# VHH binders against o75319: the designs that were tried, part 82

Target 1, 181 residues: o75319
Amino acid sequence: GNHIPERWKDYLPVGQRMPGTRFIAFKVPLQKSFEKKLAPEECFSPLDLFNKIREQNEELGLIIDLTYTQRYYKPEDLPETVPYLKIFTVGHQVPDDETIFKFKHAVNGFLKENKDNDKLIGVHCTHGLNRTGYLICRYLIDVEGVRPDDAIELFNRCRGHCLERQNYIEDLQNGPIRKNW
Key: E = the ipSAE of ESMFold2; O = the ipSAE of OpenDDE; V2 = 0.75 times the mean of E and O plus 0.25 times the DockQ between their complexes.

## First folded at step 5 (VHH)

Design d4 (framework vhh_etentamig_d1; at its last look DockQ between E and O 0.01; V2 from the best seeds 0.00; counts 0 for: pae E 15.1 > 2, placed apart)
Fold by OpenDDE, look of step 5:
Structure d4 (fold): chain B 181 residues (1-181), chain A 121 residues (1-121)
Amino acid sequence: as target 1 above (181 residues)
Amino acid sequence: EVQLLESGGGLVQPGGSLRLSCAASGFTFSDYAMSWVRQAPGKGPEWVSGISGSGRSTYYADSVKGRFTISRDNSKNTLYLQMNSLRAEDTAVYYCAKSFWPTHRGYFDYRGQGTLVTVSS
């Protein structure tokens, strides 16, 4: 249950806000029980997440968790003021239309309810890269009309790591637009 | 090399109209969303309007809704901003911007030199 995800240490804990958007991506924070398996400088807890966000002079308004497990941390580890949404998303395969829709719906709902602030939508999977990057880019492409290559470049630059999965990249670049509602 | 050249600015009385143009070159114009951003004296940049690459979707800041109309002619690589019912508070340098699609913060990768719009009696 407390096994550190493969390659988890290789990724930056938190990316940068994506300019022109309310998105920020990060790798999965790990609850305290994982700390005994990590060096102090490798630790990244829910508390550390919020501290790092604050250091960027930003504030989280929503966390979307795309991991396919619940073993990494508990929603109770988050501040009560920050809504938590779980969207179980299978790794390594392009998310299905239902998953894409759920993500879009959540984002749109947040934006509707948070027009008066500049709080961020924090999105993460295990590494905060492939599933996270795909869904954010899918939103930008389908909903905001961003050119696919621009969306991918923007995400990669802000996350500090590039999307790795070719099937995700290919779908973003050449796949069909998905329904928004 | 990306180039954006604004034109059409000038002095106009309150209630008047102006039409701004932006000539784009150095990139595939139709592939990119475009925006107008303005900066008034002593203020920061303000996003004014945006339009999708195809021109099918348009967006406006609340401050200009109902008065301004953004459009584009992809065959001419030109972006337009029709400004009606102009107000003193619309006075600003207006910039044409190539963007990833800023809807409120005015983030863009390229912008022109700007054209001055002055609304005064």
Scores: ipSAE 0.024, ipTM 0.416, lowest interface PAE 4.1, mean pLDDT 91
Fold by ESMFold2, look of step 5:
Structure d4 (fold): chain B 181 residues (1-181), chain A 121 residues (1-121)
Amino acid sequence: as target 1 above (181 residues)
Amino acid sequence: EVQLLESGGGLVQPGGSLRLSCAASGFTFSDYAMSWVRQAPGKGPEWVSGISGSGRSTYYADSVKGRFTISRDNSKNTLYLQMNSLRAEDTAVYYCAKSFWPTHRGYFDYRGQGTLVTVSS
């Protein structure tokens, strides 16, 4: 069946908007079929996501789904007004240059098309932490010139959880600047 | 449920013209950039053209620039591609795609069967 992802319950559902950016991070919402395995207070559905965003006085203009699977929810479970983009991102290893490029390309395209509004880019992987944090920080470092430690601190503070994978942290702090879009 | 219905393909001689249409439903059409993507037999998908949600900005692959014109009618939820001066290398299945960015290829949500354009001598 539909098993709850390992440690998914341990993470806050939705972070806060990252000041000075258009990003907000969250864990993967789970479609109705998962709710039989959850206490009511543990549920976090696609609808719950949008309710929590609205409670922050924010609006999503794009969701970037970094998971390597389609089993958690379907794009049809999202409001039709919000564009959805899946970037298959392998876990455990630092994302390759193609994945980083796709993410940067998506963000830059969003910023261009949405320059006249304040809509946010929602980014998630399974837990909304390691792959999500890596790619957001990689964008901030490479494209916006943010210092690695400042990008990491901002992400950790706004997500409400610290990045956990040392190879990701090491690559952000000491790895090469990626000269791509 | 998002639906994209392409039409207007057919068999034409080189130098001919076709107008493709894409009827969109299941989403707020004007909120999205739209693209045309084509796939020739035995090749990967190729982005052809994109248009912003408002329709004010249009973009073209170098291979079609000056020959194709993308447009949209947001009141009718319809995307168009006017194809002029068609060449044999334009032969492909053409897909309408809901996309986030109009200027570059990336993830494209093309759920239709596409419409076949065949340009043959």
Scores: ipSAE 0.000, ipTM 0.131, lowest interface PAE 15.1, mean pLDDT 86
ESMFold2 (binder alone), look of step 5: mean pLDDT 85; pTM 0.865

Design d5 (framework vhh_etentamig_d1; at its last look DockQ between E and O 0.01; V2 from the best seeds 0.00; counts 0 for: pae E 13.7 > 2, placed apart)
Fold by OpenDDE, look of step 5:
Parts: structure tokens; C-alpha cells; sequence
Structure d5 (fold): chain B 181 residues (1-181), chain A 121 residues (1-121)
């Protein structure tokens, strides 16, 4: 139920917009029921997420949730104006082709429909790091043609934490390009 | 050694067209986004356009949207900028720039010597 994810407190709540992209990564916000287990300065709710985004002079246009659970917060906790997309993504293993495709499709759809604004795609898993970083980098590499090391470096710098999982890094650096359609 | 060599600049009348080229060498061209930047006399550098490594995404400054088209031929390691409907304010030295993302708008690893574009009646 309300168990704080392991090491969740160790990560910055929200990263920075990745320059030249519409991506911003953050750790999973926790609904109010988790607050009793946190110090006030450790709290990071859906409301806090939006406040922090606004502090960066940005606006979210889509949230992609990659967690493999629904216990952290409810879509109803988000503003109605911000679409929410759940892509159940298993942790610690490289996402399968279907997951990668779903992510790419969602991103491309958003970009097509949001050409007239500069709203961001917010992406998160539990820590907003490994699964999140992999899929964002996979997109940049496969769709945008970014060199793998550059994509990884860009993500790490903007998230404020480095990708930790070697299997993710190895797949990004040396794995095959995935189908885009 | 990274080398970028611009060409195609010259004198053109308002409303005219030019096509710039940039020959790249010393790196895997298709792995990197490329940009065009320009610098007018007495002004700072201005980002003009960018294109992703595979050429799937293109980006433009508001000042050139609808008039300029960026493209690349990765088989020839060449970057292009088609400039139509040129205006006096487009007068500048145009530089080809290497980047890992097309819209850094000021941050570039390398740039060429530039080619002068003069728009005048």
C-alpha cells in the first residue's frame, strides 16, 4: 500500500527540460497517503510536481507513467488539462519492442498534436531514472538519430542523476535500432 | 580532425534565392545533428536552423520559417540550406555547426569558417 519505494528519497524530484526536446523526467509523485511517512521537505505529490514545473517556467502537456503499479497516485490527482498515459514497464530489464513502440507512438502523437505550443512530455518511472532514461534515449537514438553516448549524457545531465543499469546502457550503446512504425 | 567547409554564399537581390552547402569530415556525420548559424555585422550569432542526425527532424528560427529549408545527404557528408525569399536582414556570414542536438541554439562543438551571404538591391 503506502510503502515508500526504496531509495526514492535519494533522487531529485524533478529534472530539467532536455534542451532541444520536449522531455522532462521526474521521480514518481506520491499521493497524500504517503506523506505521513515523509518529512515535509521530502514530500513530492502530484501538486508538488506541477509547482516545480511552473518554477522552471515550463508547462506539462502529457505525463507518461512507466511504473508497473498504480499505488503511487491516481490520474484523478492530475489536472484535467494534462493527459495521462500509463505504459506498464517492468523494472530492471530492457523494455520489450512493444513497450518501446508504445512510447515512441505516444511521443510522436503528442508532437504532432502540439506543434503550436511548447508543452513538455513528462516521463517518470519509480525513480525517474533507468526506465525513464532508457526510453527517452531510445527515442532520441532511434527517431532523432542522436548518437547513443550523447543521448545518455544529455539525459544524465538534465535529470541530475546518471543511468545506473548496465543492461540499459549497453543496449542503448550497442543494441539494435528498434522499429519506429 | 573535424572539418566543416561552407560554400554557396554570394550577392543576391531581395527576393532571390541561394543554396548553401557544408562539407563535413573527421567524424561520423549521420550520428550528429547539424545546424546553421549566422552572424550579421555588428550583431551576435543567431541560430538559424537545425536537423537531426538521420534528418528526420528539422527546426527553424521564427525569422526564417517558411523561407529556409535545411536538409542533409548523409551519403555525401553534406549539409544544405535552401534560402528563398531572401531579405536584407538575412545578410550575414553563415556557419555550419556540429552538434548532438539540432536546437542548442548557441552551443556547438565545431563550426566552419563561414560563407558570406549579402542581400542587397
Amino acid sequence: as target 1 above (181 residues)
Amino acid sequence: EVQLLESGGGLVQPGGSLRLSCAASGFTFSDYAMSWVRQAPGKGPEWVSGISGKGRSTYYADSVKGRFTISRDNSKNTLYLQMNSLRAEDTAVYYCAKDYWPTHRGYFDYRGQGTLVTVSS
Scores: ipSAE 0.224, ipTM 0.647, lowest interface PAE 1.6, mean pLDDT 92
Fold by ESMFold2, look of step 5:
Structure d5 (fold): chain B 181 residues (1-181), chain A 121 residues (1-121)
Amino acid sequence: as target 1 above (181 residues)
Amino acid sequence: EVQLLESGGGLVQPGGSLRLSCAASGFTFSDYAMSWVRQAPGKGPEWVSGISGKGRSTYYADSVKGRFTISRDNSKNTLYLQMNSLRAEDTAVYYCAKDYWPTHRGYFDYRGQGTLVTVSS
């Protein structure tokens, strides 16, 4: 049962904070039971995530988990003091309007509750790239008014990997504006 | 700027008791786990005990289980360590540390000078 997600080893564990935003993206952390199938340098546990964020002199204030499964780690594997939100997001398709709205609502709620600190919103899917990149960019475009190409470039640079799915990129660049309320 | 101020150390006889305090400031105390870490002369740091941010879960190194009790008062931003049945091997400088986990992983994030506990006849 503890199959390593396809291509998961190919991605950097954690990106860098996206300048001018509260976002940081990462691939899904894997609980200890997965580590039997990993070389030591390949391991990336929930604890490793928090150590890497600390090494960047940052602090997580929310984790948004976009995976469609609950098998990679349990919320109990996270510090009790860090809010955790799962938004089930289907892969390979542009997320629907309900999913986009849930993401925007979570981010806006966090920003209001955390206006007096500089804590980050950690966002991940399985690889921390396509679904993660799409929703972060959709937020920046729709809510912050960032140009699509600028949002995509910022995400790619800070994640350390380029957003890969052409249907996501096309929707961000040319798709409809989504409601924020 | 995070500040941690340890106090309550001193000289005690074997079998005695001490209560350590750690006054915390510069962060939202109740949002973080806290740990006690000790360093004996010539040794590396040793995690002793940890407590979750809300205080519901406590953890102890095997060497101190049953003798030490960690607690916190989030209204006073203060962490405590009640040490009973002290042994010579408990002699160390004791530090409090801020962390995400009450069982501390990775490096220790401590800022204070610590408080010296000496257990000697």
Scores: ipSAE 0.000, ipTM 0.181, lowest interface PAE 13.7, mean pLDDT 86
ESMFold2 (binder alone), look of step 5: mean pLDDT 83; pTM 0.854

Design d6 (framework vhh_etentamig_d1; at its last look DockQ between E and O 0.09; V2 from the best seeds 0.00; counts 0 for: pae E 14.1 > 2, placed apart)
Fold by OpenDDE, look of step 5:
Structure d6 (fold): chain B 181 residues (1-181), chain A 121 residues (1-121)
Amino acid sequence: as target 1 above (181 residues)
Amino acid sequence: EVQLLESGGGLVQPGGSLRLSCAASGFTFDDYAMSWVRQAPGKGPEWVSGIRGSGRSTYYADSVKGRFTISRDNSKNTLYLQMNSLRAEDTAVYYCAKSYWPTHRGYFDYRGQGTLVTVSS
């Protein structure tokens, strides 16, 4: 249960806020039980997540967890003031329409409820890159009308890593718009 | 298949109490936040209360704070709403809802058939 995800150490823990959006992407934080397998500087816990966000002078208003497991950390490890949403998302394949819709619905709901603040939507999968990047970009493309290449470039730049999966990139660039409602 | 079945509604006098129940099935109950939503005659849906999967945190609309209490028994896959000091304006069909968003508001992907609560003298 406490196996460190492959290549997890290779990715920056937290990206930067995507300008013009409320999104910030990060890799999955790991609960304390994982720390025994990590060097101190490699540790990235839920607490560390919030500290790093604070260092950027930002505040999380929602966490969307796209991992397909619950073994990495518990919602109880998060502050009660920050909602936690789990959207089980299978890796390596383009999310289905239901998953896309759930993500869009969550984001839109958050935006409706948080018009009076500038809190961020934190999104993560395992590495906070491919699934995370796809769904954020899908939202920007479908809902905000952003050009696919612009959305991808913006995400990559802010995450500090580029989307890796060709099927994700191809779907974003050339795939159909998904229904928003 | 997700199923939500509300019960406990009925006619009650102002100042009275009712306890609603919602039996849930078809999903891992304690992994999801649950909410109560109500719809009064001639009005749109109104979020009433929400509770996190673990039951650790509860949330209420201002209109019901201090009067209603949401709770859950994860061992029984059941959601509850204790309604005290009921008012005429509480008259509505009350729905149990599986929430997309686990806190504060009534964003949900599934809801039950509802149970009618009528508060009248």
Scores: ipSAE 0.014, ipTM 0.315, lowest interface PAE 7.9, mean pLDDT 91
Fold by ESMFold2, look of step 5:
Structure d6 (fold): chain B 181 residues (1-181), chain A 121 residues (1-121)
Amino acid sequence: as target 1 above (181 residues)
Amino acid sequence: EVQLLESGGGLVQPGGSLRLSCAASGFTFDDYAMSWVRQAPGKGPEWVSGIRGSGRSTYYADSVKGRFTISRDNSKNTLYLQMNSLRAEDTAVYYCAKSYWPTHRGYFDYRGQGTLVTVSS
């Protein structure tokens, strides 16, 4: 069914743009069929996502969906003008090198095509926190040369929630730098 | 239902040429970027070339630049790859892929069986 994901209500829907980057993180939007189990103030649909981004005076130029399922919303319900990319990412374990590679390729392709504007890359998993935070930080560390602690602090501040999975934090801080892009 | 049907592969000598085709159906062809992706035996997939939906912009991997030409005919829903100056290292199964970005090399939507290109003396 349309079961609300565990702890989904506990997270802010959308973070803030991460300064000096093109990233904004959010939790998975839920299509209308989920709303029967939500109070009006708890709803966060694909339409609500775009409204909240607009309220921040920002514009999405790409959505990267890291969830391992398509049950939460249909990509066809997104505006045709906003690119959508799903990267199936298994949760609870540090993403493998192929997943990291796919994420880096998507980001680098976006940056090349959008160098003359200020549109954002929206990234989400289920909660917009652990997988999302890991891959954003991995990109900043490996590609942009950001120190691990600085990347993690920037993500936590802008998401409004701290990364929770210790294996992700440990890999970012002490794991190998990946040279796959 | 979305279908991508590759053809035009075969056995060719080094220095030779082939033209690959991909017939597309089940979607609005000119709304999407298209790519060619190849997979050599025992290796992972490698993006070869991409083209925007309009056909205005083309992109190539460094390994094929100057030798391969991607094109499309949106009136016939067909994608092409002209391969010249073929080398043994071009031997692979070539797939037509529906791409979101013409330069995206990390994720490809495969639907077809591919077409085998073998470059050998």
Scores: ipSAE 0.000, ipTM 0.141, lowest interface PAE 14.1, mean pLDDT 85
ESMFold2 (binder alone), look of step 5: mean pLDDT 85; pTM 0.874

Design d7 (framework vhh_etentamig_d1; at its last look DockQ between E and O 0.02; V2 from the best seeds 0.00; counts 0 for: pae E 15.4 > 2, placed apart)
Fold by OpenDDE, look of step 5:
Structure d7 (fold): chain B 181 residues (1-181), chain A 121 residues (1-121)
Amino acid sequence: as target 1 above (181 residues)
Amino acid sequence: EVQLLESGGGLVQPGGSLRLSCAASGFTFSDYAMSWVRQAPGKGPEWVSGISGSGRSTYYADSVKGRFTISRDNSKNTLYLQMNSLRAEDTAVYYCAKSYWPTHRKYFDYRGQGTLVTVSS
């Protein structure tokens, strides 16, 4: 259906680039069919996403969609020049290792292939906050060696909203220590 | 307590085959991706292969593609590595590892003590 996700309007549509990273988080853009249910100033379409990114003097090089549905927009609504990756991620639950792996793999692949530019990895779930924040922070912690609290603070600051889910936060802060061979 | 126990290593001639097994316990096996990593004498660890929790997705290092096959039996909490067409350069201690991290292919939650594979004529 075309119902607006709960609390979707309460979140900033697009965050800011996370300094020192290639990540930018945003809430899910909604295709045109949703516009009838929104005030003009509340509308946030795929087109609006790109416009807002450009306003920040940035460019998207990849979109990772973590929503567990396909009803919000179609990949065809995106420019052909921007790869789209769907990683179905269940809400409210800490992503499993497979999901984490998929995310990390995608990010690393992108970074490997985009060494010659500064294009961003756009990541979103429904609100672009909890699932999005967790996976980005998980990457920073596990791969980049960032302290959990620093990663969380950085994400929160750049997204303009704080991670809300305690299970995500706890896992990031106190989750299993990863070994480096 | 997470435990990983590798087995199946041994001496084999070039062109031969071995099948490694890893018995896992202490966690919900099917919820986690698993990997094989090896370390040859005088070399650093090398990621060999990975498999998703469900077993639907498999991944291989270029060096072993077409020769090695990773699989798992979630009902038995066991990870496998079928190694065919073995080469001298495959000689290493092979480790079973929980939680696959793709960056540098060397980040894992846990690993076993390893099993030695020696390929020699």
Scores: ipSAE 0.000, ipTM 0.247, lowest interface PAE 12.7, mean pLDDT 91
Fold by ESMFold2, look of step 5:
Structure d7 (fold): chain B 181 residues (1-181), chain A 121 residues (1-121)
Amino acid sequence: as target 1 above (181 residues)
Amino acid sequence: EVQLLESGGGLVQPGGSLRLSCAASGFTFSDYAMSWVRQAPGKGPEWVSGISGSGRSTYYADSVKGRFTISRDNSKNTLYLQMNSLRAEDTAVYYCAKSYWPTHRKYFDYRGQGTLVTVSS
């Protein structure tokens, strides 16, 4: 079935652009079939996502979908001009090095191909918080040399919710040094 | 380790010119946009100009448009700012920044120590 993800209603739909980066985070948009169980004010569809991004005077140039399932919406619900990339990311545990590598590769490729525009990378998991925050912070720490606490604070402030999962926070703060290549 | 080293600041009279340089290391310079940001005493940072990684697109704050020219030499990993027709209000510490895009107005821990430009009679 089309059950609403647990606690999904409790999170702001879309964060703000993270200053000094090309990232914006949001919770998973839900296709119309989920709206049977939602009040009108609770709905957050793919169309609603793009309207909210436009209201911020921003434009998405890539969506990275970190969910481990394909049931929430279909890529055809997105504008044809916006590339979509699925990186299956297991919840509850620190993403493995292969997943981290895929994310870094996707971001670096986007930045290279989009160095002459200001489009954003939209990143989401189910709630747009734990897996999303981890991988964005992992990128900022490993690739851009940001201090772990600074990356976490920036993400939390711009998402409007704090990272919740302690094993992710611990790995970001004290985890092994990882090679980019 | 990303390093940015600004140089070329100094004292100049109103109407004068100055060329700032920024030597970059620790990253693939041509893959990233670069910006100049300035900070006057007691003020917050102000974005001045940005340039794409290739150098083909340039952008300017309204306050400097027509007077300042940003450029880069990707073979020397160096960013430049040519400042002409300088005014007292251009007095500030000037920083270069590694940017994800040349119109970024917010910066993220990738700027050097800066170079002081003083425009005074």
Scores: ipSAE 0.000, ipTM 0.122, lowest interface PAE 15.4, mean pLDDT 86
ESMFold2 (binder alone), look of step 5: mean pLDDT 84; pTM 0.858

Design d8 (framework vhh_etentamig_d1; at its last look DockQ between E and O 0.03; V2 from the best seeds 0.00; counts 0 for: pae E 14.9 > 2, placed apart)
Fold by OpenDDE, look of step 5:
Structure d8 (fold): chain B 181 residues (1-181), chain A 121 residues (1-121)
Amino acid sequence: as target 1 above (181 residues)
Amino acid sequence: EVQLLESGGGLVQPGGSLRLSCAASGFTFSDYYMSWVRQAPGKGPEWVSGISGSGRSTYYADSVKGRFTISRDNSKNTLYLQMNSLRAEDTAVYYCAKSYWPTHRGYFDYRGQGTLVTVSS
C-alpha cells in the first residue's frame, strides 16, 4: 500500500556526511505515488534525495536500503550510476550477525572500489535512524575501532536525530564485537 | 506529562560537596538515558554527566571526572549527582535532562527548571 510510514514526516529527510567517514544517512524516499498524501514541502522522492545530496556538495556512490519492504520506491527510480543494495533488516531488534556481516562486507567492498573518489555511502531504513544508526555505528566500532560513545554521538549529530532504541544503544555500548570476516 | 524537578543546590565553599537530586515523572524512567547539564553565568550550556537507563554505563565530562558521580534509582525515578571537591568554576545552574543518549551536544528531550550551585569562599 501507499500509506505513509508512521512518524516519517517527523524526521529530517537527509542528514549530513559523517566527518571522517563516507556515510550519510537519510529517511526512506517515497516514490511519486505517495505524493498524493503529502504536502509539497513534505515530499521526499528519490529525485529529491539526490538533489539534497547535491546541495551539500556531495555525491552518492552507493545506496544501502535496510527497509524490510519494497513498497517505498524502486531501484529503477535511482540513477543507473549509483548501485543499490538491499539488505532486508527487521525493525526494532538488533540485527543478527549475518545482517551485520552483509553490511560490513558491502561497505568494505565499496571502499576498496572507490579509493579514487569521495563518493558517499547512503544508508537508510524507514526513518534513517535506528537500524541505520546501529549498523553504521556497528561498523565504526568493529571495523574502525571507534569508541561506541563517539560513534553514536557522531551519528546522532550528523543525522540530526538521536538513536532512539535502547536495545540498539545498549548493544553498541556493551555488546560484543562482531566478526568482520 | 514529563516532569523533571531538580533539588540539592546551594552555597558551598571550595573543596566542599553537594548532592543533587532529580525527581522524574511522566515517563518510563528506566528506559531513558539521563544527564546533568550546567550553565554558568555568561556561558553556554555544558554537559556534565550521563547515565544509561539501567545505570550500568556512566559518562563524565573531562572537567568533572574523578570529582562527580552520577547515579540513579529507577525504583524511585530519581537521578543523582554527587559533587565532590567543588571548585569555583563549578558554579552554575544544574539541570536534569532526559535523553535517549548521553551527549555533550545537548540532545535532550526534556530539561528541568534547574538548581543553583554556588561555589564561593
Scores: ipSAE 0.006, ipTM 0.272, lowest interface PAE 11.8, mean pLDDT 91
Fold by ESMFold2, look of step 5:
Structure d8 (fold): chain B 181 residues (1-181), chain A 121 residues (1-121)
Amino acid sequence: as target 1 above (181 residues)
Amino acid sequence: EVQLLESGGGLVQPGGSLRLSCAASGFTFSDYYMSWVRQAPGKGPEWVSGISGSGRSTYYADSVKGRFTISRDNSKNTLYLQMNSLRAEDTAVYYCAKSYWPTHRGYFDYRGQGTLVTVSS
């Protein structure tokens, strides 16, 4: 069966827009077949995602899916008007330079194409925390010149949960700046 | 509605000191970087200093490093700029700005009237 990801219920579904950026982070939405294992108040579907974004008076213009699996929902569960990009990101280890580059390229492309609107980039992994937080912070540090501690603090506050993996935190704080091209 | 109210400007001699204040309302103050921006007569805006939402990180333009100190009190929704060793070229209207970035990159939201600092013998 469709088992609920470990600890998924422990995380807030959707964070807040990160001020000064186009980012919003959330945990993976789960398609209808998972709802058999969830109480009604625990459900967080693709539809629920869009309703919660609208409740914040925001609009998604891109979803970047960092999960290494395809079982949680299908791109067809999303409105056709919202671009979707999967970047397979290995968990537990600092993402490699190729993965970081793909993320930066996607964000930069979005910002160019959406300079005349206020749409957001939605980013998620399974829990919307460690891989998501790392790549968002890596972008802010390398591309926007934000200090590591400021990027981490902003992400944690807006997500509503702190980054948990120490190797990610240490790489952001003390690791090398990555190339932007 | 966002409001930013600057105060503390005045006339000082070269080498003197002033402390500027900015009272903020209409937004969650601690969620935003804040900046001081100044505008001399007949010139465009110049970024002076910035501070993170927590107050942990501070940033300064090269022209003011070592002389100016930015700070904030999140319990009072107030931003400060301590200005020491003032020079004639510091003469300007000073604005506080709600900022999305710690430096002059990106959007600055300054809506106050500003506070005039005049450094003259």
Scores: ipSAE 0.000, ipTM 0.149, lowest interface PAE 14.9, mean pLDDT 86
ESMFold2 (binder alone), look of step 5: mean pLDDT 83; pTM 0.855

